# VHH binders against p49116: the designs that were tried, part 60

Target 1, 238 residues: p49116
Amino acid sequence: EGPLLSDTHVTFKLTMPSPMPEYLNVHYICESASRLLFLSMHWARSIPAFQALGQDCNTSLVRACWNELFTLGLAQCAQVMSLSTILAAIVNHLQNSIQEDKLSGDRIKQVMEHIWKLQEFCNSMAKLDIDGYEYAYLKAIVLFSPDHPGLTSTSQIEKFQEKAQMELQDYVQKTYSEDTYRLARILVRLPALRLMSSNITEELFFTGLIGNVSIDSIIPYILKMETAEYNGQITGAS

## First folded at step 27 (VHH)

Design rh2
Fold by OpenDDE, fold request of step 28:
Structure rh2 (fold): chain B 238 residues (1-238), chain A 119 residues (1-119)
Amino acid sequence: as target 1 above (238 residues)
Amino acid sequence: EVQLVESGGGLVQPGGSLRLSCAASGFRFEDYGMYWVRQAPGKGLEWVSYISWDSKYRLYPDSVKGRFTISRDNAKNTLYLQMNSLRPEDTAVYYCATHWVGSSPEDSRGQGTLVTVSS
């Protein structure tokens, strides 16, 4: 069988609303986050191995790892997004809520710690100067994680994850031959993703979901939607 | 100030069609995804459709998929919802919104337009 990922899976271009407003309101933040979410989901959908798992398994996988994918996306797109500015804006909005006594001290701490972890993770990735291929493989590794509860086809998922890991290893060995421990340095960053709460991420970036709508609930719709871009990528017309 | 004005609602028979419009102002409409929500009598807000800023992505819940079509004209700052094969359960006030927030104080939506599907 061919490789898990192709060059088409390396491209990950996020388009931001332009120009950036002087004041980043919730509207801007949510729009930016939404674009990244769709881009991430679209990326996952474009992987043949992912498609081979079937819709139910795909949905379960993405539900389990969307936060990790999203976070990797944030890291990868941090510069284009001006992530530091966005996070600062989020903090400012939180401060307003704090002033209005809308949050408990414990909750404030949790949220602030999450923001800190997110910033640190992105900074760490920037310091490592992770390239597009490495990001693609890392996203694949987290996507095809067999250790989430309730998954079907775990053997196949594991196989895909191993393939992603092997391809990453081969890539790093080939591209960064003089850096013997680069692979290890990259992989040891992955556990940090599991420390991040999907609920808090959702609260920070997707505060305005209607009613009881959640990212979890919207994922199946995103994965089932038809897009011209998706079709184009499959046909190599991207 | 963000302003959204919905129109196009009315009374229709089951199986009928309506086209809703939403005129947007007070923000850069072309930069933002838009969505339709509805609220039936005695029920909460329900997400009906989403369209991305560039119209590349359109989302529908199963309840309206295949019957409703969301579209936009950025040059006119207008959002549309074509509703076909209408059912009594589609009876609701329909709102357009500028972001995913439909139940929070940060929600940006209009006054809504009433759609009544009845024989």
Scores: ipSAE 0.836, ipTM 0.912, lowest interface PAE 0.5, mean pLDDT 91
Fold by OpenDDE, fold request of step 28:
Structure rh2 (fold): chain B 238 residues (1-238), chain A 119 residues (1-119)
Amino acid sequence: as target 1 above (238 residues)
Amino acid sequence: EVQLVESGGGLVQPGGSLRLSCAASGFRFEDYGMYWVRQAPGKGLEWVSYISWDSKYRLYPDSVKGRFTISRDNAKNTLYLQMNSLRPEDTAVYYCATHWVGSSPEDSRGQGTLVTVSS
């Protein structure tokens, strides 16, 4: 039925608020994160195979993997985002919370460890010099993960994941034929994504959500956006 | 200092329409997504609508989808909420907010504007 991904799925351009302020406040961080989140979600929506799963399954998938997609997005957009600066700012803001005794010692440790893991992951990806195609396929592999609880159509999801893996393999073989172990080297980075806490990610990048709003609660609405809105957003994001 | 000033609320009959406005200042309005939230008597804050910085993203909960339309004029630093087919359950104080941030209600939203839908 054709390839899972096309060249149109390789483009992943994040537009940051400009200019970057000298002081990165929570507002700036949240806006940046939101833009990345929407970009990631709409990227997923742009995949025909994803659409074929239906809204319920799509929602379940994205709810399960949004943090991993987001993290891959952070890695991919690390330079444009000045991710290191953002993370440093987050740490700085956390210091204020620590001083106010808003967090337990254990929680502080967890959060700091999470930040460290995020930075390390992104650094590792940068070191590997992952290109846009490879990121696209990695995101697809993560998106079409059948091993999350509560999913329907797991057989079909697995098929799509396999297709993503195969296309990645073909791409790497074609593009990096001299590096025999590149594929393996890339794939072994994926487990690190599962170590990332979605709750902590949300806390760090989406602090102070109003009311009962959560990333989990917003995902269905993003995925249910009208086609016209979706198309407009895709064009605007690139 | 971030300032948000909501206006346009009032008393309307069921099925009626209102257009809310939010004047923003103290930050680069054009760079940030904006939100409408509401609080009904005795209830918590409810998300009503979102619009991205470039107006490409618009989100609505099912409760208002098809009835409410969010828009913005970045040149005027103004956020809008067109509310059609109003229902009694839409009765609430409506607030505009900057980017979901609610660490302090006073810092993240304005004083609000009251919308009362009653026969």
Scores: ipSAE 0.831, ipTM 0.911, lowest interface PAE 0.6, mean pLDDT 91
Fold by ESMFold2, last read:
Structure rh2 (fold): chain B 238 residues (1-238), chain A 119 residues (1-119)
Amino acid sequence: as target 1 above (238 residues)
Amino acid sequence: EVQLVESGGGLVQPGGSLRLSCAASGFRFEDYGMYWVRQAPGKGLEWVSYISWDSKYRLYPDSVKGRFTISRDNAKNTLYLQMNSLRPEDTAVYYCATHWVGSSPEDSRGQGTLVTVSS
């Protein structure tokens, strides 16, 4: 039954609002993050194995893993997004809030620690020089995680994850044959994704969403989103 | 500063149709996703539709999916909402909006246009 991913699943092109504003603001950050989220969800929906699991299972999987997929996307697109600049501006804002005694010190500490962990993760992925194929397989391993509580069809999900792991192994062995430990070094980065708080990710990147909605609550609608192909390209040529 | 001006509201019978427009200025409209939201008197805001900056992605809640269509014309800085098969429950003030840019929700939406669905 063919490969889990095809070449169309390796392409992951993020287009940013242009230009980056002189003063970083919630509008720009929320748009940038929303683009990455939609790109990630479009990617997941396009995978035949994901489609085969059915709508209820799809929703449960994405609710469980969206923050991990988003974090992998941040690492993959960190340069295009100028993520370091965004995080530095957020840190400066938080430090000013402490100086002015306007926010809870406990919450600010939690957010600062999360930013540090996110920066460390992105730096570690950059040092490993993870390529687009490796990112695609890592995202698939994260997406098809059977160990989240409350999932149905866990046997099928396990089979898909095993297939993603096998395809990653085959790719790394073929492409990086001189680096015996590359697969192991890549895989040991994945547990760090579970340290990322979806609540704090929403605070950092999605504060600007209208209606004060959580990402968890909009996932069913994102998975049902209409995607324009030809007409979008015509109107987007402006 | 963001400026959004809605138009096209009015009175219509159940089952009828209306097309709302929103003229945008004060920001690079072509770079930002846009929303339609609505509010009945004494009720909170309810999102009605979302469209990405390039029109590639469109989202709808179940209450309007299949009846409402969001679109945009980036060359004209204009957002649209085609509303078909209107119901009395759709009666509300409709606002176009973008992501929050200021200290108040009103900073990122217009003054609104009233849609009344009644016989």
Scores: ipSAE 0.701, ipTM 0.865, lowest interface PAE 1.1, mean pLDDT 86
Fold by OpenDDE, last read:
Structure rh2 (fold): chain B 238 residues (1-238), chain A 119 residues (1-119)
Amino acid sequence: as target 1 above (238 residues)
Amino acid sequence: EVQLVESGGGLVQPGGSLRLSCAASGFRFEDYGMYWVRQAPGKGLEWVSYISWDSKYRLYPDSVKGRFTISRDNAKNTLYLQMNSLRPEDTAVYYCATHWVGSSPEDSRGQGTLVTVSS
């Protein structure tokens, strides 16, 4: 019955390929995105409350919110990733596709708007100077969202979301006592995540997927790793 | 130019074992996740295994989990697939890939190596 998150859940370190190449190709973009995706999913797995929901519920939950988690991860890791450079590269690659008439005008508009929304969201988060604790709690609030269709154990999910919200509130009040409206200012950013299409995100960052392979399809394989295997991977042990 | 060269395929009896290798060049191998995919006669490409750049993450579909093991030697720019307890349904051309395959198959995988499991 302790806190939802501990200090171990605040750590969120993304390692990028080094050095960054002069030209960011699709391969580099996909690799970077993959690393972030795995990091985000394993972060979720590390939360005891998440584990308590069971494998089926966990899978459904992550399938529903992976795009939002991923987007928060982009915002949090924007500097390390050089996200603006990555997005610019994506746009350049899209221009090639446009020239080849691979996309409809409407689809082009949707994709470009999505890129704009991503950049705007990340910029807005940077302006707020969100710290690691706040990101952790925001990710938890997003993860434990009970309002996705098809979820089981919605009451328990809601309980965990409330805990995340309360802990965030306490943290902000303690750490930023001089800023009375910081919590509200942070929370009002969350609706922007729901404006973003998971399909478009997948198209932009994971274009190399086999026709029958999707982020949705790979999620269960990440979440079903054996405990010993998972622990070994986390600690870097054999 | 990305180059991937698969080897180690052959004819094996059911229950047998094979070890595939993939020699990679033309990119920083140590920075990228790697994949094995296979294509059986008359079927589409199937994802077989994934390993992250640092070998921290390894993924398998249920069809091969517990039987296949993916590994890599970054110093040698080589990807491996240990295949145990082989079944006739594992018969396929196996490809090494540096991404999930879909955008440019020509740049993402090699010529492949044939694995035939038969009595």
Scores: ipSAE 0.841, ipTM 0.917, lowest interface PAE 0.5, mean pLDDT 91
Fold by ESMFold2, fold request of step 28:
Structure rh2 (fold): chain B 238 residues (1-238), chain A 119 residues (1-119)
Amino acid sequence: as target 1 above (238 residues)
Amino acid sequence: EVQLVESGGGLVQPGGSLRLSCAASGFRFEDYGMYWVRQAPGKGLEWVSYISWDSKYRLYPDSVKGRFTISRDNAKNTLYLQMNSLRPEDTAVYYCATHWVGSSPEDSRGQGTLVTVSS
């Protein structure tokens, strides 16, 4: 009955490791990506509607959508992260791996296609000048997706998604009242997120994690992570 | 060059406690998240704890949650693991680690410190 998101859920400030190294490396990329992942998960679990679903449902939901949330985060933070520079460094690394015969040609093709899709998604979001409120609602729509296989409580999840959609619609109509097609242009970007592979995202951004730990396997532990300054992170003070 | 030196291991009885330390140098420790990982005899590497660069986020697998506490002192470039209520299955070599760097996993962790839990 109240709004799904409050203004505290709009703040999304990413702090990068400093200084950026002269030559980008896996260490820097993995730290940068980890910071975004934790910020995204902290954001998701701060939402009262998410908290109301219960721990088992929370885990299932985030396992299904973490890559889409991460991808929205990349688009939102692309400039502060210098994402174009990071992706260029990854492309150069992949080309080195081909020359040294360290990675199969089929895998390289898959990864390069994913990078292209990611670049195009981020470019399209930048061209639309998506603001922080719009990103928060888009992330909520993605988070409360009832369509993923294996979910329980799908009726309640659907109700929360409908509420996020309504709040986005109201926001866009009030804030961009002279741009009749803005909502439609924003919404047609969402299907591209389902084309992003979580396995390739792990390869691009999380190769530095110890062992063969997948993000899917640590989601329950991320959702239970101990957090030092909850209100400071949500209100933008930190 | 990155250097990680673990200490504080030893022989303890079940139910006992130990505090592990990791002295870090050769990189900006304060900018990077850190791990404790362990390797029991004949087993693979197991993640034990993670702490973010600013100590804001701390993660534990269920096997140690509530018993182990990770912390860091960025002013001293030191990572800690307080291990309480130790069990025989906690017996392992414990390594301090950061994100994978270079061409081998050994470049991202120290030499380790042995913890043995037995009566």
Scores: ipSAE 0.665, ipTM 0.842, lowest interface PAE 1.3, mean pLDDT 85

Design rh2
Fold by ESMFold2, last read:
Structure rh2 (fold): chain B 238 residues (1-238), chain A 119 residues (1-119)
Amino acid sequence: as target 1 above (238 residues)
Amino acid sequence: EVQLVESGGGLVQPGGSLRLSCAASGFRFEDYGMYWVRQAPGKGLEWVSYISWDSKYRLYPDSVKGRFTISRDNAKNTLYLQMNSLRPEDTAVYYCATHWVGSSPEDSRGQGTLVTVSS
């Protein structure tokens, strides 16, 4: 076939709402998270192997892995997003929810544990200084995961995942030839992604969505989203 | 304070077209994604389109895809919905919305504009 990813899949540029408000709010956090989600879905749709699996398989894959892709995106973009500042603002809003009797103490504990796991994951990725090529391959490995329940075409998905793993190995060996254990250190980070709850991610980052829709329910529509070039030309159209 | 004012609704025959507008103020419109939602009599809110802050991404449910086109003019703080090939089931109050910014979801949408599709 050819390489699974091309250089175009390394570019992952997130633009934040500007300026950042002095006091972060649900509107800003939800917009920031939405931008990352759309960037991640645009990235996944652009992969020829993903396109080859067909629409129903694509929807099933993304429903299974969107939270892991989103979490990798948070880690990759943590600096440009000022993620630590966003998480601090979320913690403050959780304290207000307790005082207003909006959330139970058990729920607050679950959400705070999730925030801690997310912080630890992002810190570990930053410590390893994961580069853009490595992130692209890690996202592909996560996307083409054959072991989620309910998937069809799992043998083909597994072949694509193995290809992503091989390409990552080749890249690390060429680029970090003096660091014999880098690949192993990178790959052992991936199991932590399965500990991230999509339900809690929605609560942390997507509470501002109109109609309280779940990300799972809008995945088919995101995968069919219309994508525009030449932004200024399109913003004037009806 | 977020303010959204919808206009352009009216009575139209099946197969006809209508263009809705939404004037936005009280926030940096150019930085935020925008929605059109609708509510038919006796029904809940139904999402009918979304456009990203920079218009790069546009989303539609199957019920309107190919017939409705969302757009925005960030210089004018205005959101649009072009509705073509209208059907009786499109009859609803149409609201312009953003991610909520106040105490409740109602603070993040306008009062709506009525679209009636009837022969």
Scores: ipSAE 0.699, ipTM 0.861, lowest interface PAE 1.1, mean pLDDT 85
Fold by ESMFold2, fold request of step 28:
Structure rh2 (fold): chain B 238 residues (1-238), chain A 119 residues (1-119)
Amino acid sequence: as target 1 above (238 residues)
Amino acid sequence: EVQLVESGGGLVQPGGSLRLSCAASGFRFEDYGMYWVRQAPGKGLEWVSYISWDSKYRLYPDSVKGRFTISRDNAKNTLYLQMNSLRPEDTAVYYCATHWVGSSPEDSRGQGTLVTVSS
């Protein structure tokens, strides 16, 4: 009935470990990525439509889309995270690993191709100057995707996705009224997210999180995580 | 170099409680998430809790949720695990850990503290 998202769902403030170390390491990269993952899951859990689907459906949805949400978060926060610097450090580490014969050449090629796809996606989003409202609706479109295999309640999920698409369209038309093709240019970027590998994302950003268990296996626990808020950072409406 | 020193382990009856502590140094403790992990005899490592850098997020597997509480005091560079309603299957060496540092998992955890739960 009501709007899918409110203004409180637009806020997406990522804070980084400070200061950034002179020599980037797995510890810093994993902490940075973990902060983004938890922020993304906290965001998803706060959406009333998501809450209405029930815990089993929520777990199935997030297992299917967490990598797409994470990748949107990387694009949204690329400057704050200094993502290009992080990816450069990872590339240097991979080149050292092949010299030490720690990874096969085929695996390294696969990982390097993924890094290039990720860089191109983030660059294309930056060139479009996607704003916080647009990112919030794009994340909702990705979250409420009925097309993933094995989902239940797909009719209701589809209705929520259609509502997210409608709200994005209304926002873009009102806010960028002189830019007739902005919505189309934004939406054409989404298929690239389905091509991103969750296993490679884990290798790039989550080496060290929970000792190499998959993000997929911890999703139920992340969705049940205990959360606290601070005084002075609470807002009721915008 | 990351240094983590666990303490507080011991022998306890089923249903009892223990409080583990971990003194941290060699990194900016206040900027990094922390874990408790455990290793039962003959078993691999199992995570038992996680706390974010600012204590905003806390995670537990179902096996310990409601019984164990992770906390941290960033001013004292100390991580804690309050363990209540202990069961014999909680018997393990408990390690304080952070995200992997360097190329080896053991560089990012302490020496451990033994917790034995038996009657």
Scores: ipSAE 0.734, ipTM 0.872, lowest interface PAE 1.0, mean pLDDT 86
Fold by OpenDDE, look of step 27:
Structure rh2 (fold): chain B 238 residues (1-238), chain A 119 residues (1-119)
Amino acid sequence: as target 1 above (238 residues)
Amino acid sequence: EVQLVESGGGLVQPGGSLRLSCAASGFRFEDYGMYWVRQAPGKGLEWVSYISWDSKYRLYPDSVKGRFTISRDNAKNTLYLQMNSLRPEDTAVYYCATHWVGSSPEDSRGQGTLVTVSS
């Protein structure tokens, strides 16, 4: 079998709405987050191994790990996104809610801690100077996690995860041969992703979702969505 | 200020077709994904379509997939919804939106246009 990832999977380019407004409103934040989410899921869809698992398994995997993928995406795109500015804006919006006593003290604490964890994680990744290949492999490792409850084809998922890990190892050894412990330093960051609440992430970045619509509920549709690349339909004029 | 003006609604028989339009102003239309949502009498808001800023992605719920087509003309700041094979259950006020409208403090939708599907 060929490699799990190709060079096409290394490219992860997020385009931001432009220009950045002086005041980052919910509209801008949600659009930015949505673009990242779609990009992340499109990336997953583009992996042949992912496709081989079937729609049901694919949906289950993404539902289980979308927050981790999204967070890795935040880290990877932090500069382009001006993530620190976005997070600051989110905090400001929250402060308004706090002043209006719309949130409990405990909830405020949880949300603020989550924001802190997100920022720290992204900072830590920046300090490690993670490159595009490493991000791709890390995302694959996260995507093909067999330890989520309710998954089918766990043996196959594990196989793909192992392949991702091995390819990452080979890449790091080849590219950073003088840094003997780089792989370990990179992998040790992954547990931090599991400490982050998907619910809080959704609340922070996707506050504008309709009623009872959740990222979880939308994931199946995103995975099945039509793209101009796939169907050749370009009906929108830019 | 964001302004959205929906049009194209009306009375149609089951199996008929309508094309809705939404004129957008007050923001950089070409930079934002757009949505169609609908509200049937006595029901909550339901999203019926999404299109990304660059039209690369289009999203439909199962309820309208294959029947509805979302499109946009960024040069005209206009969003469209082609509705085919209309059913009585499609009867609703249809809104154009810049968000997954429902929980955002900023209700970025227009006044809506009424679509009635009845024999």
Scores: ipSAE 0.807, ipTM 0.903, lowest interface PAE 0.6, mean pLDDT 90
Fold by OpenDDE, last read:
Structure rh2 (fold): chain B 238 residues (1-238), chain A 119 residues (1-119)
Amino acid sequence: as target 1 above (238 residues)
Amino acid sequence: EVQLVESGGGLVQPGGSLRLSCAASGFRFEDYGMYWVRQAPGKGLEWVSYISWDSKYRLYPDSVKGRFTISRDNAKNTLYLQMNSLRPEDTAVYYCATHWVGSSPEDSRGQGTLVTVSS
């Protein structure tokens, strides 16, 4: 079989609302986050192996790992989105809630720790100078994780994950041959993603979802877009 | 100040069609995804459509998929919702929103426009 990923899967360009306002309001943050979420999900959809798993399995996978994908996206797009500024703005907004006594002390601590974890993770990735190929493979490894509960086709998922890992290894060996332990350094970062709460991430970046609407609830609608509709949207054809 | 003004609602028979409009001002309309939500009598807010800032992505729940079409004209700062094959269960006040409306729906939506589907 051919490679899991192609060069087309390496491109991951996030477009931010322009210009960045002086004051980053919830509107701006939500829009930025939404764009990243869609970009991440459609990236997944563009992978033939992902498509081969079927709609139900795809939905289950993305539901399980969207937070990790999103977080990797934050790290990858940290510069273009001015992530530090966004996070600072989120903290400021949180302070307003604190002043209004809307959050318990424990909750405040949890949220602040989460923000810290996000910042640290992104900083760590920046220090490693992860390139576009490496990010693509890392996202694939995260996407094709067979260890989430309730998944079907776990053997296939595992095979795809292994393939992603192998391709990453080959890439790193080829591109960074002088750095014998680069692969290990990169992979060691992945466990940090599992420490991230999807609920807190959603609260921070996607404040104001209506009713019982959640990222979990909208994921199927993104993934179940008709092929013609999806292709039309991707190509810009109306 | 963000302002959203919905229009186009009315009384229609089942199977009929309506086109809703939302005039937006007070922000860079072309930079933001837009949403339609609705609230039926005695029910909570329901998401009915989303369109990304560049119209690249359009989303519909199963309840309206194939019947409703969201579109936008950035030059006119206007959001549209074409509603076809209307059903009685589509009866609701329809609102446009600049993001997913949550705990502060009044802050992110207009006054709404009433759509009544009845024989």
Scores: ipSAE 0.836, ipTM 0.915, lowest interface PAE 0.5, mean pLDDT 91
Fold by ESMFold2, last read:
Structure rh2 (fold): chain B 238 residues (1-238), chain A 119 residues (1-119)
Amino acid sequence: as target 1 above (238 residues)
Amino acid sequence: EVQLVESGGGLVQPGGSLRLSCAASGFRFEDYGMYWVRQAPGKGLEWVSYISWDSKYRLYPDSVKGRFTISRDNAKNTLYLQMNSLRPEDTAVYYCATHWVGSSPEDSRGQGTLVTVSS
């Protein structure tokens, strides 16, 4: 009952480390990516519908979709992050690795193809001028995906996804009333997210994590993270 | 060049408390998330806490949650770990760390401080 998302779920402001280094480094990239990941996870767990599913279901959902949420976040924050500059630096590094035979040529080709798909996705979202409300509903649609293997409560998850889809439709029709096909153009971008590899996302953005810990393995702890507002108050979800 | 210096380790009885400190320099400490990690004798590195650059997010594994508190003072470039209700299995060398920098993972952590929990 009530709307799936409120205005507080539309706010999605990423603060970057400053200044951006003249020569990009793993420390800066990993911090920037970590900030986006934490912002995305904080966003997800603040949703009442998500909270209602219970801790085990929450963990399973986020493990299944964190890369899609992260990729939507990259597209939404691409300008603030200077994402094109980050990706260009990574491409140059990969090209040097080919010349020096440091990495498998097969892996480098796979990573380069992933980067081009990511850039195409971000460019297509920018061309559509996707707004903050639309991003919030798109994130909710990918978060509440009932078709991932191993999920429980799939009926309730599907209901929440349908609610997100309905609210997005209502928003687009009201806000973009003279653009009859905007919803369809937005929704056809979503399948590209399923082709993004979480393994490659980790290689591109999270190589610097201490202990070489995968994002999948830390999801339960991120969902239980203690969150302080101004002056250190703890408000964790678990 | 990242420089991290841990202090505050020592011998403590089970149920006791210690406060670890880490002095940071060589990077903009206030812009980066920080970790505490530990290595028990004969074991690999284990993550024990993380704090975001602005202290908004704090993460703990189940083994220490509720007993350990990470904090930071960005004005003093100092990271802290308050360790309460210590157990023998908390015995380890504790390292202050940031995201990997330089040519080796060791470049992103300090020399460590030994915590021994025994009767």
Scores: ipSAE 0.738, ipTM 0.880, lowest interface PAE 1.0, mean pLDDT 87

